VH-VL binders against Mitochondrial distribution and morphology protein 38 (MDM38). Designs and how they scored, part 15

Target 1, 223 residues: Mitochondrial distribution and morphology protein 38 (MDM38), of Saccharomyces cerevisiae (q08179r182to404)
Amino acid sequence: KLIEIRKKTSEFLHETLEESNLITYNTIENAEKKQKFLNFFRKLYSAKEGKIMTFQHDEISAIAQMFKNDSVLDNLSRPQLAAMSKFMSLRPFGNDNMLRYQIRSKLKDIMNDDKTIDYEGVESLSQEELYQACVSRGMKAYGVSKEDLVDNLKVWLELRLRQKIPSVLMVLSSTFTFGGLPKENYSKAFSPLAEKKETKSKYDDLLDLYYDGILQVLSSIPD
Below, E stands for the ipSAE of ESMFold2; O stands for the ipSAE of OpenDDE; V2 stands for 0.75 times the mean of E and O plus 0.25 times the DockQ between their complexes.

## First folded at step 5 (VH-VL; framework fv_necitumumab)

Design S43 (from B3 with light chain D50E; at its last look DockQ between E and O 0.50; V2 from the best seeds 0.65)
Fold by OpenDDE, look of step 6:
Structure S43 (fold): chain C 223 residues (1-223), chain A 122 residues (1-122), chain B 107 residues (1-107)
Amino acid sequence: as target 1 above (223 residues)
Amino acid sequence: QVQLQESGPGLVKPSQTLSLTCTVSGGSISSGDYYWSWIRQPPGKGLEWIGYIYYSGSTDYNPSLKSRVTMSVDTSKNQFSLKVNSVTAADTAVYYCARDRITIYGVAFDYWGQGTLVTVSS
Amino acid sequence: EIVMTQSPATLSLSPGERATLSCRASQSVSDYLAWYQQKPGQAPRLLIYEASNRATGIPARFSGSGSGTDFTLTISSLEPEDFAVYYCQQRSNWPLTFGGGTKAEIK
């Protein structure tokens, strides 16, 4: 019975991954990376089936790094593109290609801005600059304290520049995190192993929130 | 059915280069699902993983042998090869080529060659 | 590298008896463990992959269990053809490593 279930699961995953244009796992040349990739999606599938699966931040990061901005953007659905546009303060008008173009352009701007902000320091930004920086990245900024905006931006920079998570995934994560995309029912099945740090800082909470969002984005890829 | 066959000299002198070729039949080497591997077994001892080569030419070697090992692949001949430089008596072993399957259906060495004994002797 | 330790080194049993082989990893390898059978003068043959999955064509008398660091290969009833050397192999981390093997011999 277990073998049959595994076989069915494997077949389903095979079909799903094969049909997905987001990433071709067969293009992964490194054996270790490929194995990690396959394992990650197996775990995601299990979670969708109602099994409690735990994901580590490093695991999520490793998989996220395997994605390319252009490839992800080219395979986003209309609702996803619309959501991203909205969260990035873009006007969601036109065909899918127009939306992709606008999003891509904005992402490039953000990527350049990230480098500048990282170099100058987040603390060097004015309140207005912080507000705009957060808004452009799809973060909740209205009614948020300067301190919280700084923390949010620091988390963003950590994930984007240090963990090298693609900006497309980061923005999509923000859409999940801040309510832009419907949380599909499988959100409960993903228990991020929050490092039980006894004293979680606001920064740590935000970091966890982003990783959860990234995990949700990754879980939606086979769909 | 996929078959692997090792070929090469059975005797190599110390300090020379050991060269082996694995010929794959019954399937294409140009598949993203497989990592073409070499494993050796000294007489009366266990198994040691040497390394793998992907059909694109990407390689990874055991750190213990990395400095002396080179693998290559010829997709047109459906072959991959192993070279071990500066051999010593410690390199005397049965050398196996194997297919490492890394897919959602399972991960393991699922097909092996029969192995070829290489003796390092003066 | 992850060190794989197999025990016992030699297992002397009679046909029809149950064989239990142990494999321990120096670090957690999750379920990324394979078992191979090697008969004299032959190449290793895959028995079990991912700790508990039987390879194609492997008899039901072979079963694998375990996770993390401790793994077991069980042969429910030994057949004469089962007397061989068995190797466990981890593939959680590179380089890939094998255990030292357990020799199942006729008592």
Scores: ipSAE 0.818, ipTM 0.955, lowest interface PAE 0.5, mean pLDDT 90
Fold by ESMFold2-Fast, scan of step 5:
Order: C-alpha cells, then sequence, then structure tokens
Structure S43 (fold): chain C 223 residues (1-223), chain A 122 residues (1-122), chain B 107 residues (1-107)
C-alpha cells in the first residue's frame, strides 16, 4: 500500500533526520556561500527557539542549491536510506552503498524524465502518464484531479529545472507533504514569504508548500 | 596566539611580478573556519581587498585585479602567497595578509600581519 | 560592488568627548559590517564585527549600531589612544569593500 508505506517512511525520516549531518558546512569552499549558509543556519535556530522568522523563496533556493545528492545520501544511515528507498517505491537491498546506488539511479531516471516532460509540456501527458509521473515523484496522486496533478508537476519542474533544487531534497520535502507539517508553531515561525501577487492560484499555494517542505528538511540539520 | 608575518622584496620594477609570502604561526591554516586574504593600502589611501585562498587551494579574487593575481597555499609550511603580475606604480602599497574567520560565532578579519611596503619603481 | 561611504572624513575632538562615526552602504548589507581601527604605521585592528559585537579585548566605550544601509560607531568618551583612522567594511557581497575612513584627531 503506497500511501501507507509513504506515511510510515516519512514519519520515520522526520524523527531521525536531525541525527544526520546532511552537509558538513566546512566542505563549502566558497567564502560567500559559506557565510550565507551559516547565516541561514543561525536564522533557522532562532526560529527553532520560538522566534518568528520569515524566509524568502530566493533565500531557501540559494541554500538548497549548495547541497549535492551524493553528499546528502552519504550522510544518511542505513535505516534512513531504506526508508527513502521504500518511499520511492523501490525494494531496498544490500549494504549502505548499494542503497545509495539504487536511490541515485532512481533520481537520475526522474531527472531525465523531468527534462523530457518539460520539453514536450506537462499538458501533453495523458491522464495515466500524468498520474504515474506524480506518483514516481512522491506526490499524492490517488483521488487528485487532473488539474491539480498538472499544477503539482509544474511546481516540481520549476523547482528542479529552474531553481536547481537537488532531487534528494525534493524527495525529502515530499515526505513532509505526506506526513503533514511539524508542530503548528514551527509552521508559523518558518513560513516563507510568498511572492507578492494580488491573485493567488493553486500553483502558488503548492509552490509555498514545497518551499516550506524544503525549509523543514533544512531545519533538521543537527546543531 | 595567532601571528601572521609578511615577507618578500620591498622594491619591484615596472612590468615585473611582485611576490609575497605570509607565514602563519600559533594556528593551523588547515581549518575550514578560516579564509586567508591579502589586503593592500596605497600610501595615504584606504584599504583594498585583493583576494583569498582556502586551505583546499580554492581562491577568489577582486575583479579589479583578477587578471593579474594568483594566490597559492602550502599547508605543510603553514604559508600562503600572493603574486601580482605586470606591476605599475599604481601597485605601490603596504600589503597585509589577514585571517578571515567565517563561523557561526562571528565573521571578520580577526588577525592581520604587520604589513610590508612594496614600492614599484624603476 | 557595494560602495561604502564614511562621514565625516575628519573628526576633530578633545579627550573626554563623545565621537559618532557614520558608515553608509550603497545597498543593504544586513548586519555584515565590521569596524577597524588603524594607527599610523600599524595594521588595522578589529573593533566591531556584525554591526554591534565588540571584538575580544575592545573597551566598552566602543559600540556599534545599525543595520541595512546605515551604521554608526560610537566612542562614548575619547581616550588619547583612540585618536586614529577608523574604517568600516561590508562583507554581505564579494568583493569585500571598505569605506574611505574617518580620521579622529585631537582638537
Amino acid sequence: as target 1 above (223 residues)
Amino acid sequence: QVQLQESGPGLVKPSQTLSLTCTVSGGSISSGDYYWSWIRQPPGKGLEWIGYIYYSGSTDYNPSLKSRVTMSVDTSKNQFSLKVNSVTAADTAVYYCARDRITIYGVAFDYWGQGTLVTVSS
Amino acid sequence: EIVMTQSPATLSLSPGERATLSCRASQSVSDYLAWYQQKPGQAPRLLIYEASNRATGIPARFSGSGSGTDFTLTISSLEPEDFAVYYCQQRSNWPLTFGGGTKAEIK
């Protein structure tokens, strides 16, 4: 049961992600990037201490771009890798390196598919193709309207192809969409500022949701 | 205590390369917390940042000087160096090396060398 | 590049007086502003980092304030050793840039 498996694995990842060093900031060699990363980290811990902080989409994207799929996967434990594998509808086998290879391979397949869909247009997909595309990216698809599936996929492509968000962070952010947001106070403290538009669409709401999910993943970095 | 000391020739002829070395003592260059910079000050004028080097060899240079500047690091000797090619009288300045701390506890040039005057003259 | 403008260029005061030095950035630098003191023939010395934090060993008479584009260094009561040139520095964007300096001189 995909929905059940995804709920269970997302809950496990949320509980254990804080025990992982998703990035060692001393591997950031560029001084300007390191300073921005440390400032973002400082701001996140202020929010965790209960201070109300606002995060801009550009700010979240700039920090997320510093992560590499391999670095994140290298810092996840075997149970976390197995949970991520199950969330992605894979059958986890072998040692840590085999699990990392399996996940890397799946992420590469999704990235190649992303480029093809973007080139041909999301609207070119059949209802079945659209459903499978959303399912393979960790999105809720059962019982979701075609219009909502289109918007979900468009947001994914914007973040992946234009905002250059690493696919591993996109998958981890999807676990927050399935499991719901952490504590109500966290959602308040971390709320990213939506781009100022007088008219707000479902697309904009989904974009905010994904940025909030990315922010939650980033906030799970240990002190 | 951390101490930085510049060394190199005090006089360089126009069109030649000026070469300076900074020796660090009392602390290791091989630390992710620190970036190692050169700053210069022409006589009677203000400060100009030249560039930095990280212990991995990663560098970044002021765009105004990028085409003429190269930095290098020798972690085994705890030293880093600056070369400025094709010098002119405008390159006459006191050259400082400095440690740039970039940590969650603070960001600033926390230690500076005493400075060395380099005069460009024929 | 971000341009840093310091004012006044020269500040003439007597020992015991309060000194107020201004630094303005051409665009927001958040709180990524440092102040350095330089005496004749010496290297610059860090006074204040991140707009308002005193560096180790710096006397309490020195204080920094401001954020964004407007910053102030205050010396509550000038001591003879405080007469020097003061530079502000932004580090929000690379290349790092310094102000032109304010010279505090004895009246």
Scores: ipSAE 0.638, ipTM 0.892, lowest interface PAE 1.3, mean pLDDT 86
Fold by ESMFold2, look of step 6:
Structure S43 (fold): chain C 223 residues (1-223), chain A 122 residues (1-122), chain B 107 residues (1-107)
Amino acid sequence: as target 1 above (223 residues)
Amino acid sequence: QVQLQESGPGLVKPSQTLSLTCTVSGGSISSGDYYWSWIRQPPGKGLEWIGYIYYSGSTDYNPSLKSRVTMSVDTSKNQFSLKVNSVTAADTAVYYCARDRITIYGVAFDYWGQGTLVTVSS
Amino acid sequence: EIVMTQSPATLSLSPGERATLSCRASQSVSDYLAWYQQKPGQAPRLLIYEASNRATGIPARFSGSGSGTDFTLTISSLEPEDFAVYYCQQRSNWPLTFGGGTKAEIK
């Protein structure tokens, strides 16, 4: 049931996200950041012409950190906010500002829980605690092994707590990773350090997957 | 087309403040695409970037000069200005203002003023 | 701070000859490299941006190449008006820095 709701809301968000301007380069006043932002998006738009572009995880993180939760939420339409709320297992009601508040409040609760889980260690969670933690963050958890749930949550904690990826972008990117990688992927994320390993861990593969989801969100921003 | 013109005193005494203004014509200073920089060149020597100002007033300065430099912008006059405090003979240079274009179409200093020589001497 | 080193300091050539000017960065600047021409008593003029793109109005005899740390400005056939000082500039990291210049002069 939850799976079907998330599939529908993910599809709606994927189809409509390009209608929203989540950030404009005019709001970036620092010249070095403005240049980095524009170069990144020029590479993304070039990939539209069938050229596969690769991005290091650090590049993606630097751009993602330029976004603010409030700015992103302010640029989502009410249907998009409702879809995001349903994806997060919230019941949308009230005016647009109340809906944004409900989303922000849920994201704050998740952040507090993230800090607790990180302090205690992901491995200390029971199967049920682990399941609920993954579900609340928009991850596919039904029918997923405990080992995979642990790895997914570790990747979430890395991105949210250490890489400082904004919570709203994390949820939006989860809509792309919930059903797997995008079918027409003109952009690929990688880590030079992880690529030097003889055999990449499941964690490293998941990290690439989540960064690809972030790339998909960023690729949806209009020119 | 866009033109930039520096103005200010050509002679400044040591320990005083060097003050220059750049007037922009043929275009607006109030644009998100442009950063307004000062660059200097001691006689017979190379170029040194001093810093920039954005039309909102946001700045960034070369760390080598940051403690002595301030910039300001006056969008109503289409001008931006440079002050260098506590000057010495080492601050003698031709001072250029320049437009730094930062867009998806390319990044570079695309327009420069003619330059103005500022001499620091007793 | 990224140090930009240009060589040679002086290039003595005749009109019609091919000029090759070198610029090296102390660390990678990707393709964030510009070339400027400066004639005596004049401001610098943008020639090349992003290592290889010719600025508007710049003759086809000017070309730029390179990436990372090593860059080249080539003038395929020197005209009398091309005898000037040439500066490279990196813009990968702030503060922005210029090379020391290469003076192209008539032999």
Scores: ipSAE 0.594, ipTM 0.877, lowest interface PAE 1.4, mean pLDDT 86
ESMFold2 (binder alone), look of step 6: mean pLDDT 91; pTM 0.941

Design S52 (from B3 with light chain L96I)
Fold by ESMFold2-Fast, scan of step 5:
Structure S52 (fold): chain C 223 residues (1-223), chain A 122 residues (1-122), chain B 107 residues (1-107)
Amino acid sequence: as target 1 above (223 residues)
Amino acid sequence: QVQLQESGPGLVKPSQTLSLTCTVSGGSISSGDYYWSWIRQPPGKGLEWIGYIYYSGSTDYNPSLKSRVTMSVDTSKNQFSLKVNSVTAADTAVYYCARDRITIYGVAFDYWGQGTLVTVSS
Amino acid sequence: EIVMTQSPATLSLSPGERATLSCRASQSVSDYLAWYQQKPGQAPRLLIYDASNRATGIPARFSGSGSGTDFTLTISSLEPEDFAVYYCQQRSNWPITFGGGTKAEIK
């Protein structure tokens, strides 16, 4: 039930993000930062045209850090805001500004909660607390083992607290990792063809999935 | 076509402030695609980037000159200006203003002013 | 800062000859490399941007190549108006820096 609702919601968000402008590049005042931003999207558009491009985790983080929750939310349409709120297990209510306020308030609560969980340690949470934490952050939780929920939350905290990825991009990334397979052309173009370590941990695999999700969110931004 | 023209005194005494203005025509300075730079060239020597200003007033300066340089922009006049404090003979150069294009299609100084010679002497 | 080294300092060639100008960066600048032409008493003129892209209005005889630390500007057949000083410029890291220039002079 929940799974089906989230799949529909994530598909809708992915389709409509391609029509939105999550940041106006002309708001970037620093020349060096603007140059890096434009080069990143030039690589993304080359990848969309079928050219093989590789993206490093630190490169994705640097660009993602340039986005602000409010700027992203201001550029989302009402259907996108409603879909996002439903994906985060909120009940959408009121006009666009009220939806933005509800999402912003929830993101702030999650951000404060992130710090508390990180200090106490993810593994200190009860199964119910761990489940609710994952659900609130848009992660797949139903039918997921406690060990995998712990890894999911640890990856979230790494990206949010250490890599400083904006919460809104993290939630949108969750829609890509949970809601379905990305378009084959985009996924193949973004993945490195280099040899992978044969003994990757589940944590490392989840980290790669979240970075891929963030990359797909960023790749959905129009020119 | 876009044109840039430098103006200001051609002679400055040591320890005083060098002040130059660049007037832009044929294009708006209030475009997010462009940064506005000053670049100098001592007689018989190469080019040295001084700094840039964005139409919002945001600046960045060459660390070698940062303590002595200030830039400003006047979007209503389509102009930007350079001040270099505490000048010495080493500041004698031809000063160019230039448009720095930063777009997804390419990055470069695509238009330059004709340059103005500033001599520092007593 | 990234140091840009151009060689040779002076090229003495005849009209119709091929000119090859080198530019080396002290560390990788990817493809953030531009070439400018400067004639006596004039401002620099953009020739090549992003290492290999010819600027608008620039004749096809001018071409740029290279990436990372080693770059080349080639003029396939020198015209009289091509005798000038050429500068390379990097913008991979700020401050933006220029090479010392290569003077192409008629022999």
Scores: ipSAE 0.544, ipTM 0.854, lowest interface PAE 1.6, mean pLDDT 84

Design S61 (from K1 with heavy chain D60Y)
Fold by ESMFold2-Fast, scan of step 5:
Structure S61 (fold): chain C 223 residues (1-223), chain A 122 residues (1-122), chain B 107 residues (1-107)
Amino acid sequence: as target 1 above (223 residues)
Amino acid sequence: QVQLQESGPGLVKPSQTLSLTCTVSGGSISSGDYYWSWIRQPPGKGLEWIGYIYYSGSTYYNPSLKSRVTMSVDTSKNQFSLKVNSVTAADTAVYYCARDRITIYGVAFDYWGQGTLVTVSS
Amino acid sequence: EIVMTQSPATLSLSPGERATLSCRASQSVSDYLAWYQQKPGQAPRLLIYDASNRATGIPARFSGSGSGTDFTLTISSLEPEDFAVYYCQQRYNWPLTFGGGTKAEIK
């Protein structure tokens, strides 16, 4: 009955989108974007059923851009909110609305800091400032070289400021890629690192890892 | 089941406007699950997509035709229409209307009208 | 625009034979690919959507495969009613584009 449940869940998501109950759907004015949005999640459903699918970075970015922080947070369960809070170095306490508010406030602070760092340049940060910036974004920082910290922060800024990926998806991506636990039904249908094409730089490797993380998050949000 | 039927003049003079209507029966145009398309096929040639309209009136036109194309929808009559301005002999084709199903379960033109031949001739 | 190329342009076969039709995209269209059948004087009919899913009412002898840039439509054993023109269509990006078609003819 798992396949039937997943079909009903997908049908419910489709009905929700069509009834304009999802805020991101209400903001999708372009027919091309609506087609990509609906088709992408159908593709995710097929991948989770075991069909091997290839996901392009541009495809992932286009879909991720359509999400809003508040909509994503509203779809997260209490255990997911608590885990995200702990990952962000916050103390998870209080009811669901309090946790959402705390996470929202932290994400806003990070977004403002992203713009400041981008303006001043990543290379202008001291070793201590660079370390704290990476830690606050959920990146691995202890025992990481200055060069790698710079690359990690540059990838984050590229995805956040230039690819316009919502910060909540960035943080959730990090939980799956750099600190999260895989779900029981974890899908391996997409693996950028398993592609025949050789990665040319550490920056490109990190970019691939973040896109993989975003894809994993998108597959889990409707839970 | 759902049926689509094209209607309009079969002969249009060069430089005039080609005007066609598609009538939908067995289903509602006022559904968020569907976009409504026009496709054409010149005699002996392949298929060319013209554009989409959504029941809200939102449209997208093939850039090759965008300057000459207008689509409209009339939800009260369950119809959508196509106008192509400043026609030439190159616009001679069979014109099809089609329902575009855009859902998480699949994306395709699942129902087509029978097609109507429009000849551009003086 | 994404250019779709179909080969061969014509395929001459006898009833009962296996038909294999190719469709190639100028850039990756993932699995966003549909196949249509068109008989003389008729509108196109949906056969396959999303590269490999058979549309409702389509006989089991029709199957689709492929992803990215290379796609195949297979008819396991041709019936007389299968001699028609077949079009592939990418659904990945607008404008939507069709291949030039493959005509299956009786040998």
Scores: ipSAE 0.000, ipTM 0.428, lowest interface PAE 17.4, mean pLDDT 77

Design S8 (from B3 with heavy chain Y55H)
Fold by ESMFold2-Fast, scan of step 5:
Structure S8 (fold): chain C 223 residues (1-223), chain A 122 residues (1-122), chain B 107 residues (1-107)
Amino acid sequence: as target 1 above (223 residues)
Amino acid sequence: QVQLQESGPGLVKPSQTLSLTCTVSGGSISSGDYYWSWIRQPPGKGLEWIGYIYHSGSTDYNPSLKSRVTMSVDTSKNQFSLKVNSVTAADTAVYYCARDRITIYGVAFDYWGQGTLVTVSS
Amino acid sequence: EIVMTQSPATLSLSPGERATLSCRASQSVSDYLAWYQQKPGQAPRLLIYDASNRATGIPARFSGSGSGTDFTLTISSLEPEDFAVYYCQQRSNWPLTFGGGTKAEIK
């Protein structure tokens, strides 16, 4: 059931995110940051028009860091907020502000849990704790090996705590990794430039997948 | 058409504070697309960027001048100002205010004031 | 800070000749480079932004090219009013920095 709910809400969010303005660049006060932000989106718009563009992990992180949870949530419609709430295993209720509060509260709980897990070490978690941690973050966990759950959680912590990616973008990126990406017209031009490695680990594959998801979320922002 | 006009004393004594104001007309200082900068040019020399201010009051200054520079903005008067403390003869220059356009359509100082010469001398 | 070097310091040409002005950055500035023209007693005037885009009202004889660290401003056929000092400016990193200028003067 959970799998079905997450699949349906992921598909809905993927189809509707392009209708949202996740941030306005006029909220960026620092000139250097604004210029980098606009250059990134200029690059995304070129990709949408058919030019082949590659994106470095560092540039995706730099842009993602400029987003705030409240700004993103303020720009999501009621149906999108409800879908996100359901994806996070919450029971959506009330008006737009109540939905935003519900999601914000859940994101805060996850952030506090992230810090606790990071402090204790991912390897210190029991099988049950590891499974629950992955489930609560929108990760596929049923039928997933312990080693893969550990890698998923380590990637999440790297992006959240070290790369300082906002939790709302992390959850939205999970919708792209959980349900699979849309087949028709999937943006080949939005694939991040993979680190050149002779041998790629499972961790590196997951890292690429999460950055791809973040890039897809960012690509939903209209000019 | 957008116009920028510098104003302030043309003569400042060493150790005193240099104070200039830029008045913007034909466009709003409160637009998020624009940052407002001061640039100076010593006689016969090149251009040096001093700093910028955003309509919110957010600033950034050239590290070479940061300890002596303060900028302020008055959106109700469509003006922004520059103060340089503890001036010396090395601060003698023509001071320009400029609009810094930062948009997906391009980034550059697209409008400049005519410049005002400030001489630091006793 | 990024150091911008312009060459030559002085360019002596006759009207009708092609002018080529060089600007080099001490590190990559991507496409974030602008060119300004300054006539004696006047404020600088924007000519080119984002390395190769002509500003509004700038004649077609002015063109910019380059990326990364090496940039060129070309004036295809000099007019009398083009004899001025030209400055390049990098906008990739703060503080913003300008080249030392190239003076185009009549031969």
Scores: ipSAE 0.542, ipTM 0.840, lowest interface PAE 1.9, mean pLDDT 85

Design S9 (from B3 with heavy chain S56T)
Fold by ESMFold2-Fast, scan of step 5:
Structure S9 (fold): chain C 223 residues (1-223), chain A 122 residues (1-122), chain B 107 residues (1-107)
Amino acid sequence: as target 1 above (223 residues)
Amino acid sequence: QVQLQESGPGLVKPSQTLSLTCTVSGGSISSGDYYWSWIRQPPGKGLEWIGYIYYTGSTDYNPSLKSRVTMSVDTSKNQFSLKVNSVTAADTAVYYCARDRITIYGVAFDYWGQGTLVTVSS
Amino acid sequence: EIVMTQSPATLSLSPGERATLSCRASQSVSDYLAWYQQKPGQAPRLLIYDASNRATGIPARFSGSGSGTDFTLTISSLEPEDFAVYYCQQRSNWPLTFGGGTKAEIK
């Protein structure tokens, strides 16, 4: 029984980390960080198998930070690239390299826009500018109040600029939190059990939703 | 077959610097799967981890020794080295170098050198 | 620093007997625990990694179990060559730490 569990865990890790170029974990210079990276994916597999696992926000951020936009994009299949392109309001045309280029260009635009908005302050944006900013990032914006649009954008900027989460993971996370994508059954076993603040605001609730979305993205790496 | 071999003076005077080198054969030190550690064992006592070096030169040291320890790596010679400054009799120990495997297939010191006794005495 | 406590300090047993060695961590180390065997005058040898996996070339009589804070190394039937000092090591947090060792000696 233990041997079978270990074999399945090793196969999952091999498919996720050794066969994938999503992250070159074998070039992590700090031994503690590399071991935490491997432990995170072992925990993720345990959660997929139905074990109750708790994920802390700082743990999720630390792992997400290790991913690079180019590596993620290079490992997405054509159907995944087309889906992401469509979600980002781009038309999916050309070969795989053209799709990757278009997505990279769009992500770069969002990243530059993130810095500009952060510098000027979210509050400086008009209602229409806030709406467009949220829409371009995959957030629900139709019928949403200005206050909620501001909170959504502030959470995005916190995760992108302070927590250094890659923009590709942020866009994919938005599809899970606001796009209505089907979530895996195992998410009920781990995401709701992540340690939370005692006192919660709408901002804190949105942070929890994004971290849960990031977990969903990371758990989908083998697919 | 991977082998590690320690070399350096077996006698060091108090207040001087202890300097040891580990030579790796049968495998490359420039592999991302491995971290290269020093561990010591005073006569009749247990094991104490000193620190590690990655082939890129990145290091981490045991906080108890951090102020006195430096490690370096020479990938062209397939060697890594340890220096311990301002030694005292408490630094008398057998010093081992070891390969630290951190991979999806397991985490452990999988190969050790035979050890070299360093005596700190006047 | 995580403190590793091994018990007993000494096991006095005869060949053919079962040996059970305990290792406790001061805080959870998950499954990141290794066991090493050291014979007089020799370097430590890896026996068990990730709490329960036997290293290459290690006889089936050696087994590891446990998780979190409590770990056990079992030798199902002692051979003469098994009388040695055994160390556990936590691999979860830096600095890496070892237990004080359990000496298996012939009765």
Scores: ipSAE 0.584, ipTM 0.861, lowest interface PAE 1.4, mean pLDDT 84

